VH-VL binders against Small ribosomal subunit protein eS1 (rps3ae). Designs and how they scored, part 7

Target 1, 206 residues: Small ribosomal subunit protein eS1 (rps3ae), of Methanocorpusculum labreanum (a2sq57)
Amino acid sequence: MARKKQSGGRKVEGWKAKNWYKVHAPEFLGKQFIGEIISSNPENVPGRVLTVSLGELIQDYSKQNVRASFKIMNVAGDAAYTQFNGHEMTKEFVRAMVKKRASRVDSTITVTPLGSTRELQVTITAFTINHARLSQVQELRAKMVKVVEDSAKEADFESFVSAMLKGELSKKMFAECKPIFPVRRIEIIKSESVSSAADRAAALIR

## First folded at step 19 (VH-VL)

Design ra (from y7 with light chain S53T)
Fold by OpenDDE, last read:
Structure ra (fold): chain C 206 residues (1-206), chain A 120 residues (1-120), chain B 107 residues (1-107)
Amino acid sequence: as target 1 above (206 residues)
Amino acid sequence: QVQLQESGPGLVKPSETLSLTCTVSGGSISSYYWTWIRQPPGKGLEWIGYIYYTGTTRYNPSLKSRATISVDTSKNQFSLKLSSVTAADTAVYYCARDSYGTEPYPLDYWGQGTLVTVSS
Amino acid sequence: AIQMTQSPSSLSASVGDRVTITCRASQGIESDLAWYQQKPGKAPKLLIYTASTLQSGVPSRFAGRGSGTDFTLTISSLQPEDFATYYCLQDYDYPLTFGQGTKVEIK
């Protein structure tokens, strides 16, 4: 009596239907559609990051060399909503701004805009016309940092980020640094959202 | 060609203020660091300070408390005041252009210098 | 302040001689060094900037070398018009500081 090996029916793990989610930029940046993501589980959608051209997002071609990142925070139906996660100028663009016999002055600081629990690490870069002497480099650095810090104290998170991305902070820094030393350009070449110590602590308690 | 010329009294009494003016010709006072340097008789050179065309100033720490540099763009001039002078301040005073901010040339144009003697 | 030390303080040489002057900085100044020539009763004249670049109009017999802390000015063949005092200048940082000078005299 040949024991019929019951062919264990391969439970066809039910192809969980993948859903498309429409990702939107934050409201302060126009709540525009910035892309689509696919997921079989809506719970896995939050935390994903999308990167887009800033130039396309705000319709400013001068910002084509800037990439902005947005983190999905929540999903409602087929819509996903984001918060600003950071920005970065392309490496090629930054390299192109470096000139022979000129100085590059970098400073990285963390700021907390007014009324916000969110911290933003920003990298500021000044490109000079010619080589700057050490004390002048230090003075330029201090001036740029002060401008950004002062701006963060006076603006909420969205306003600060908007001013940063639109180049208003750069213009202000340029205006404040020009009397010190001949500068060609000042840019915030990078920003990163940093979890506050409080948020990190809260996450540990959960 | 840019030319610089120092002018002022050649004799100053102790404790008084030395006052010199540098007149720039052949170019405008713009985009450069206008500088004062001095040289005591038979000695080396000492940098005093500069004024940038925007009005920003920097001084040698050794003279910071006594030195004041100003610019008059309307006259194409910049000036040096040195207060509380002593015999140690007797020197040939030079004005110079420092173009380092825009060009790689430090102190590329100099005046002829003017001797200032502090009387005993 | 950065201190600049020149050597020698004075030297005697003949026309046609090779002359070498050294300048040492108290700290690293990269290539931010200039050389000046001063004749009696005249203002200093820029000869070399960025340690090794000749100023326009300066004869090719002048050469600057060095980086970091040690620098040299060389006159390959001394001419009658080269008898003067030479100064190095650091322009790495403020305050600008000069060497004490080297007087080149006729032998």
Scores: ipSAE 0.879, ipTM 0.959, lowest interface PAE 0.5, mean pLDDT 94
Fold by ESMFold2, last read:
Structure ra (fold): chain C 206 residues (1-206), chain A 120 residues (1-120), chain B 107 residues (1-107)
Amino acid sequence: as target 1 above (206 residues)
Amino acid sequence: QVQLQESGPGLVKPSETLSLTCTVSGGSISSYYWTWIRQPPGKGLEWIGYIYYTGTTRYNPSLKSRATISVDTSKNQFSLKLSSVTAADTAVYYCARDSYGTEPYPLDYWGQGTLVTVSS
Amino acid sequence: AIQMTQSPSSLSASVGDRVTITCRASQGIESDLAWYQQKPGKAPKLLIYTASTLQSGVPSRFAGRGSGTDFTLTISSLQPEDFATYYCLQDYDYPLTFGQGTKVEIK
């Protein structure tokens, strides 16, 4: 591997050639360039995680407050290819949705999309128009969870993640919750790829 | 502004079905929790249940098996049916709007009430 | 169901007196309590919601206080038109439940 770049204003030891790898988003997001990474050993590139603005990635201003993370899975030549690792709405964006004298209904669940060995932990939040009564809070939470769980049972990993990132699950939850109590907004504010329960149990035994 | 008025038979025989209608004027039934409450003579108030403008219902567990609340948006009315009545169901029945939800006011508009007597 | 207990069941007072009615919930209900006034032959009228917020058009001599399980309604200077039965209502959870009432009699 030929030496490709020097650090501007800093001299770098030339003992090991460092190479630039162009990192690409997953196929369901168009496989476009999302950044570069440098390494002296291509075997050290898989496993690294990049975080980018989803809005900038898909050229959609409505998603500028969503950060998406992607894990590098393999390298081919000077290109690195990723899979979805998680997303999170910025703390500022979520905080702006909070309203006094309203309820915030949260739930964090783990789903395994149809036919997938991967698990996703998702955090679902509903913002009501006004303070909701206890039974209604419980019904909203149960409905939000059911919509997400049912969607995961019926969709493969990429389809589920696409529906989540594009706001389709949020729209479905909103529609299903309207008969219970006036809601202002329902969002999946965070998702995270996690170790399976079996893998976590195995780690605890060691 | 918003006004509610109960109507229906004032006398119902035991084991039959009590049926009341609330007519809403000065506003649309297209929002809020439309509620029935009753008060036996000389006694306190008991919440019966509601119908949300979307059609969703909720009932007091003590009455759920016997109570049914429905809405007729074309007439701007909602109704209560209470089956298998006994003398214990003798009460003044009120319809009310529960504006809680979009507004913070619980049971802020009430009808005038109608006495229903259950007797042979 | 959340039980609401009012005290006293009745009281007699003179015009100008300060009267206090209490309402106790069988469990914590935060501030989700309302007070209603019912005159003979009439429907209840909302006085106070969220424990302490006065409904529009209600005289300022009515005041509500409390949170959790213990709540009070105070009439600071009783007027002849305040003869009525007063009810508390918890709107924390369904079924909504009322206290048994407090009859205020004025001579």
Scores: ipSAE 0.602, ipTM 0.849, lowest interface PAE 1.8, mean pLDDT 88
Fold by ESMFold2, fold request of step 20:
Structure ra (fold): chain C 206 residues (1-206), chain A 120 residues (1-120), chain B 107 residues (1-107)
Amino acid sequence: as target 1 above (206 residues)
Amino acid sequence: QVQLQESGPGLVKPSETLSLTCTVSGGSISSYYWTWIRQPPGKGLEWIGYIYYTGTTRYNPSLKSRATISVDTSKNQFSLKLSSVTAADTAVYYCARDSYGTEPYPLDYWGQGTLVTVSS
Amino acid sequence: AIQMTQSPSSLSASVGDRVTITCRASQGIESDLAWYQQKPGKAPKLLIYTASTLQSGVPSRFAGRGSGTDFTLTISSLQPEDFATYYCLQDYDYPLTFGQGTKVEIK
């Protein structure tokens, strides 16, 4: 509901006029419509997070089990504009990749893409064909981390996120790990936009 | 089924290089970890190292500076060179397939072994 | 390197006996242990992998037990073809290491 206009000289503030805002994905993802929200105050809209199916967003069936999150940064008229906040494969999808007689190799790292003030925390997981010996688990982990870190050094924030969401980083990790041990799949199962060390330090100063 | 056969000189002079080749038949070498193990007469087994079919190698630290393992996938063979040998290197040398990785079976196929004697 | 210590180094037994061979690792290796049988002049033969899983074609009288650092191979009723030297192998980490062997002889 639109905010009610007043006439007759009496202050009316006990009801809250509601407005709809059309929320759009970031420009590097085509500013696609990702949903609507309702609020009585446009100043309360920034900061809200919407989560959508990546498969629906980019029209790619293979991404149906991946959720992408977007944080609203500003409002203009009836439109709200976002930045990338994170992604996550559904827990069901990840659980289906686990095999009892295989190894799961995990690492969580934080990267700062080229020229960016924004940090991304990413969780990388490899699923081997069979149980792996300790040194090869360690080598797989190190290689996965190196590929992601090197990719972040080469790409700005939007390019890095695009490569991650489209599976390009996963393909690169798979190829680089092939000489070490048989891997069934390597995925970035989660990413999260986090405040930089500089931002955290500034908050402590008050 | 897969068969492995070691070949090479049975007598090597001290300070020279021991060189052995393992020929794989009944299967492709283009998978698995291809491994060398040795056993001095009357003694136990010592893992020397492997070559993965992709060319990646790993060696026992006790032999790392002297051992080199290579693969030739077109000939379905892999080889061991051990430099600067002494009498302590006298052993039966086995080649083996380590089916670890794509399968769960460690060192499940072995060659018949070949005795290499290091003597003046 | 992970050291594997077998006990005993040698034993004498009669056909039909129950024999037990132990293998101790210098650190925890989970269940990443295999057992091999070697007859004179022959290459070792894989009996058991992952501490307790019997390789195809190996008689059920062979049994493996253990995890962590302490492992056993038991032959429940020794047969004439079982007189051989037995080795444990850890495949938890590189370099792969064998125990020194246990020779099972006819009494």
Scores: ipSAE 0.769, ipTM 0.912, lowest interface PAE 0.7, mean pLDDT 90
Fold by ESMFold2, fold request of step 20:
Structure ra (fold): chain C 206 residues (1-206), chain A 120 residues (1-120), chain B 107 residues (1-107)
Amino acid sequence: as target 1 above (206 residues)
Amino acid sequence: QVQLQESGPGLVKPSETLSLTCTVSGGSISSYYWTWIRQPPGKGLEWIGYIYYTGTTRYNPSLKSRATISVDTSKNQFSLKLSSVTAADTAVYYCARDSYGTEPYPLDYWGQGTLVTVSS
Amino acid sequence: AIQMTQSPSSLSASVGDRVTITCRASQGIESDLAWYQQKPGKAPKLLIYTASTLQSGVPSRFAGRGSGTDFTLTISSLQPEDFATYYCLQDYDYPLTFGQGTKVEIK
């Protein structure tokens, strides 16, 4: 993107010029360029959130309707570095999965990956072939939640997020739910980074 | 067309185990829920339980864990064992396909039924 | 377990009559109700599923209605072959449960 010209109204001083910062994905996702931002002060860049197509990020066109967000943590020179903030399937994509006379089984849970101070809130959705009886809806919900929770207990933050974004958790949930009832699709449709309980408790004691 | 046929002893002594087999023809047992239902003479119908083609089972709590349903895919058969029987277990026993799940049709194919009498 | 109560327990009617059988659930079951016909010495036959959808090959004189807790089966013009016992079944949750049956006798 082109830099905007600055004007100075005073002979002895002028306003600080704006700079472009190249924003990079976290290292575990290849540290790839994900976009540019502009700011006149590098101290104002941390905290900004960028959202990109996951399909573009991981070169997987099957993920074109999935958006990933990244929060800038620091800058070095003209580069800004991020951590994973969340992902979400577009509303249109999720709506297209809904089928007449079928069941949609939803659950939102919070997990803390192995050794992480960071928590993720995760929304899991199963779409069945046909209408499911109540006990089987409950069993599907319990199974998909357990798969995600167990995966988080066994993986560090980066490994868990990678498995989630690449669809590996969805495949595992699908396989584990097959013995219960015919399922058409199981997806993690949203994730969002949240502060840990320990960090919240520490803030209250301050 | 899919057909189901029950087979097994028609007379069982009290406290022994009732054992029935359902043979499926004209279709594969490697799909659907496979179900046992019974009907005491002159009375209504009672759902006993199912086995899903994957091996998962579910039973009517009224049978107090006395029922066991199993599948033998190599013979295209599924079976019922009911332990510790009494005269109250005298009934016509039906096997049925529950096409629920893949299709929307509950209990849409039934066997002819077989009378099992529990008597000393 | 969800209890299903049918009424009447029996009825007598003439060929050509309209008959109505009711089925009441002990809790809400949405539209997860099926109707079966059983003739003497035979296995039950599925007539209607999802409260109101006719099974293939079932005559249009059979109609199902209802949702929630109250359901009906109507035979709009009774035929001689309709002599049978009729059962409702809830398939909302396990254990699956049948009503006690309604015997329809032709006068």
Scores: ipSAE 0.773, ipTM 0.915, lowest interface PAE 0.7, mean pLDDT 90

Design ra (from y7 with light chain S53T)
Fold by OpenDDE, fold request of step 20:
Structure ra (fold): chain C 206 residues (1-206), chain A 120 residues (1-120), chain B 107 residues (1-107)
Amino acid sequence: as target 1 above (206 residues)
Amino acid sequence: QVQLQESGPGLVKPSETLSLTCTVSGGSISSYYWTWIRQPPGKGLEWIGYIYYTGTTRYNPSLKSRATISVDTSKNQFSLKLSSVTAADTAVYYCARDSYGTEPYPLDYWGQGTLVTVSS
Amino acid sequence: AIQMTQSPSSLSASVGDRVTITCRASQGIESDLAWYQQKPGKAPKLLIYTASTLQSGVPSRFAGRGSGTDFTLTISSLQPEDFATYYCLQDYDYPLTFGQGTKVEIK
């Protein structure tokens, strides 16, 4: 009596229904809907990054050339909540600001806003009217860095980022640099969220 | 056309303060670096310093402790004070406009210069 | 401070001669060099800026060349009005510094 080997039916791993998650900007930026993400597993949604136009997000057309990125931190139901991850001006926009025989003064620094464990690496760029002499370039760089550092010391993370994205820091830098040398524009062209040393250490212990 | 004219005493005693004024005509003291240069008799040119229209100043390190440049926008003038003068400070003093911040022209307009002699 | 070494200190030439003056910087100054002409009892006059660009109104017989540390001023055909002292200026960094000057005299 040959025992019929019951052909183990290939459990057709059921097409796990993909769910759509509505992604929202942080509260300090208005908690607006910024996009949708699809996932079959809600556990895979955190950590994803969405990039949107800053101009659209804050309804400022002057910021259309700025992209802001947001990292999903948590999911509740069909809603996903984010934190600020960074911003970047478009390369085309930055290039368009460069003039012949003018100076571009760049500085990249890392700041930690008040009460925050989160660090931001920010790139500041000044565009001059004409070519600046070496000492003037150095002075401009120092002044810009100081303004950003001082601002970070006085503002919490959300306030700092808000001021940065709205151009308040740029205005302040411009005002403080103008007495030194003729500048056309000063911008924070890029920011990146950097994991704190503590967070990195915690990740290694796990 | 922008014109610059130096004015001040042609004779200063040792240890006293040299004081010169440059009057700018044909244009306003605006987004330029207003500069002082001197030339000892029979010698080359030495940059003294500048004042930017915003009031920012820069001096030659060799003269920084003794030189003061100021601006009077209401009179369209800027001035040089050099303290504790010696015979080595005897020179023709020029005021000039340095336009490089807004234009690519370094020291494009000069005064006629004024001789200052330091003598006892 | 950046030192500017100008050579020669003096030269004698005739009308129609080609004259060349050299200026050397103690360090790289890119193209941030200007040339001035000074006549006796007069203020210096800007001739060339950014190493090779002629100032408005300056005759084409004047030419500036060079980048980095070595620069030259050339007068292709010396005219009677060109007998003067010439200075190079670096405007790369403060303090601004001049060369020692070159006196061009009539042979």
Scores: ipSAE 0.880, ipTM 0.959, lowest interface PAE 0.5, mean pLDDT 94
Fold by ESMFold2, look of step 19:
Structure ra (fold): chain C 206 residues (1-206), chain A 120 residues (1-120), chain B 107 residues (1-107)
Amino acid sequence: as target 1 above (206 residues)
Amino acid sequence: QVQLQESGPGLVKPSETLSLTCTVSGGSISSYYWTWIRQPPGKGLEWIGYIYYTGTTRYNPSLKSRATISVDTSKNQFSLKLSSVTAADTAVYYCARDSYGTEPYPLDYWGQGTLVTVSS
Amino acid sequence: AIQMTQSPSSLSASVGDRVTITCRASQGIESDLAWYQQKPGKAPKLLIYTASTLQSGVPSRFAGRGSGTDFTLTISSLQPEDFATYYCLQDYDYPLTFGQGTKVEIK
């Protein structure tokens, strides 16, 4: 549970008082409470990342094996507000989708949603019913990538992330790939908010 | 039990269009790659192309875009048209079911074949 | 296109003989190879898929081996009904391609 206020005794000389901060999801996801952090200085709170179950966040038990992460951007009073940082299906959940007789078609791409200054790196995976011939593996990969890229060109950052997290992009990819080859499942198994061009340049210098 | 049978003219004039129909019985025309293959007399087998039950087609590039495969689900049939034929197109034409995709076994059911002769 | 080369083009054998037919792909095709039997005036019949798996109803005297580029079909004890032409098919990529055939004749 969150503490609102502590009635306390004497401070001990030479230590710093800590405060609890209630962390909230971004407004487009309902701005709900996602956790607490503790810090002695509100200036040290921005930049921290929290990870929660997507299933709990959006009240959808089919997403219980999906983790969403949020980066704190600012603090107001005892509240901390976040932006979307990424998501990932657990490795156990992904491994359970692998079938010996089937093909796994993977692609990792970077998209920039309409009008956004932020980029997302997404990892797309299709699992076929059975072993696929090479040309069809290539066609499935191209179609999956095209659907995600086209969706990003038509949606702002928040709309794109919402469609991704709610499985709408996965449903669209599945429908578009069905005329090519029997697929069992197509998912965006991971997304990551990537560094700006400036941050990437700084990282190369170290 | 699934059965396939080819039908169409046995004689076609040069430069005209060869047209064949495959009738599928004992099963629905669904979930498979419905395929045409040909065999010139005394020679080997050549894959022509397929139509997937969703309507998607693929053709052997060797036929220079002369082949068109279509499906009529209401009649449980699929068809081949091959335009601008020459004597080199004389062959026994087979239709076949390719169970690839759902199953691992390719071209598992074949029609009996029909000879098409191209001559004037 | 992936080219499939069979050896020999023909062979003569007696009932009871062990025969081996070889199929070579122009590039690696993993195990995506099938074998077909064709008797005169008849459509080909699937014998083996995925290089080594017998189709249902095919006698155990037929065996397939190989992976990559080199594949074999072996008939361990030739029977009268086995005199036919045999084709390999690669189903690794489009266009699907057959070997030129191996005619097994009685002698």
Scores: ipSAE 0.672, ipTM 0.880, lowest interface PAE 1.3, mean pLDDT 89
Fold by OpenDDE, last read:
Structure ra (fold): chain C 206 residues (1-206), chain A 120 residues (1-120), chain B 107 residues (1-107)
Amino acid sequence: as target 1 above (206 residues)
Amino acid sequence: QVQLQESGPGLVKPSETLSLTCTVSGGSISSYYWTWIRQPPGKGLEWIGYIYYTGTTRYNPSLKSRATISVDTSKNQFSLKLSSVTAADTAVYYCARDSYGTEPYPLDYWGQGTLVTVSS
Amino acid sequence: AIQMTQSPSSLSASVGDRVTITCRASQGIESDLAWYQQKPGKAPKLLIYTASTLQSGVPSRFAGRGSGTDFTLTISSLQPEDFATYYCLQDYDYPLTFGQGTKVEIK
């Protein structure tokens, strides 16, 4: 009597039903729907980053060349809520702003808006009409940095980011740099949320 | 065509202030760095400083404590004051347009220059 | 301040001669160098900017070369009107500084 080898039924690993989560922008940016994320586990949704066109988000076509990133912080039901994570101008756009025989003046600084524990690394770029001399470049750089730093000291995180994304800081920098040297455009081409020392420390303990 | 013309006293006493004015014609004082340069007799050229049309100034460190440049846009003029002059300040003084920043031309237009002698 | 050193301080040449003047910067100034011609009792005249570009109206017998620290002005065939003092100018940084000049005299 041949013992029927019980074919160990391959436990079909149960297709965990994937749920869709609706991701929303922060409230200060209108809390708009910015996309959907799929996950089988809601616990895996926080920490994910979505990138959208700033132009679409704020309905400003002049900002179509800017991408804004949002990090999911929490999930409630099928809704996911985000915080601002950073922005970046498209490489093509930045390249298009560079002219022959003109100067590009870059500066990257870290700022902490008023009352915030969050830090932002900000990259500022000035595009001149013509080539600037060394001292002028330095002066422009210093002026731009000062404007951004001063603005960060006077505004909370949301207000600062809003001003940055709307181009208010750029306008201010332009106005203050114009008396020094002929500038064509000044832009904050990039921002990145920098993890707090506390967050970094917490990550090391994990 | 843009023209520059220096004017002022040709003689200044030691310890007094040298004052010169440059009148710009054929164009407006805008978008350029209006510059002063001097040349002692038989010697080379020394850059003194500039005023940007917005009023921003920069000076040669060697003269910074004594030199003041101003602009009068209503008159299309800019001026140089040099305080506490000595015999070493005897020179032909030139005003010039520095088109740098908008155009690639450094010091492309000059006045004819004016001799200022410092003598007791 | 950036120091500019010209060589020679003076030279004698004949009409039709090739003349070469050198200018050395104390540090790198990329191509931010200009050449000026000054005649007695006159203001300097811009000849060359960005080390090698001729100013409008300047004869083609003038040529500028160089980058970094070493620059040259060449007059391919000296003309009677070319007897003058020549200056190099660095406009890389402030303060602007001139070379000490090169006087080109008739031999």
Scores: ipSAE 0.880, ipTM 0.960, lowest interface PAE 0.5, mean pLDDT 94
Fold by ESMFold2, last read:
Structure ra (fold): chain C 206 residues (1-206), chain A 120 residues (1-120), chain B 107 residues (1-107)
Amino acid sequence: as target 1 above (206 residues)
Amino acid sequence: QVQLQESGPGLVKPSETLSLTCTVSGGSISSYYWTWIRQPPGKGLEWIGYIYYTGTTRYNPSLKSRATISVDTSKNQFSLKLSSVTAADTAVYYCARDSYGTEPYPLDYWGQGTLVTVSS
Amino acid sequence: AIQMTQSPSSLSASVGDRVTITCRASQGIESDLAWYQQKPGKAPKLLIYTASTLQSGVPSRFAGRGSGTDFTLTISSLQPEDFATYYCLQDYDYPLTFGQGTKVEIK
């Protein structure tokens, strides 16, 4: 059951009792406790979004500057269960990767992992060692996009997100771009789950 | 210090293939873009193309796919073949290192050049 | 292909003169321009890259300026060893293209 919170030492009239709900990460990320929320009505809990440090979630210091967000989909007793909503590297962390007289190659694409009704918009960024000539910028961009698109064609939503969050896609993009131009770093700096209301409703059906 | 030297025939018959080799000494061919440039007598410079140390090539479209650049890492050499030559291909041919990429220096080391004449 | 137009095609100058050579690109190339010096019978030598940065070992009398489409090379006090042909190169995109050259002759 949800934890109730009552105002102490003050007169309360018309005050609704509030309950605490323990929020858990999705099953594919180990269902860890990621936080608590308070609400007077369990029907108001679904749809809320929590954001946590990815480093704290997977106990990996190298991911401390990556935030992951999770949307509550349902409540059972005092527990709330989520699905992946997106991730983002902090603005400070991304700004620290910028180097004078080097190229930043950006692309934002939308993929639909294998068998999923959910779409994922991802922002891919490469930081080159030095300034890159235009054709090589274009070739880097095309290669980064192709790697991510191909990976989405072969993976379900959960597998794709896991590969993205663990840096596997970044490693693959780096290897594939090596023959084009020296790259210092390639990252998926942001992702966002985008779906129609009908598609979200369909995804909740077991 | 890195040095580049072109070698190959100085005379090539029309319609045949021009073939040149650049030998790199004082440094490894395992980095950089290795480039060919030519200069017709009394004229300006024309970029032919490169081979990146990874094997990736790029060519000037003006040569209409007649150019092929290859690398032999075991001999620390890279080569140019230009097919179906005409008198317009008569030029001093230079090999060069394009240190662009890992360093910011475009075409910073050049060979001494070799004149190739296309004539019967 | 990006066309590079140098001006003048040739000039005559005396030792000690200030000399300016211009290079115009057919489209914007940001600051992706280099200058080369070529003496008779020799390969070109890189003088300046990124429009204005001197290559190591190049005398400070050489200076580059410009961005976008219009660039200049200035020699502030011409020396006897500076009589040569000068080329600009755009390295913004492939194919890399050179200007037609500017011959600097002794007057």
Scores: ipSAE 0.693, ipTM 0.888, lowest interface PAE 1.3, mean pLDDT 89

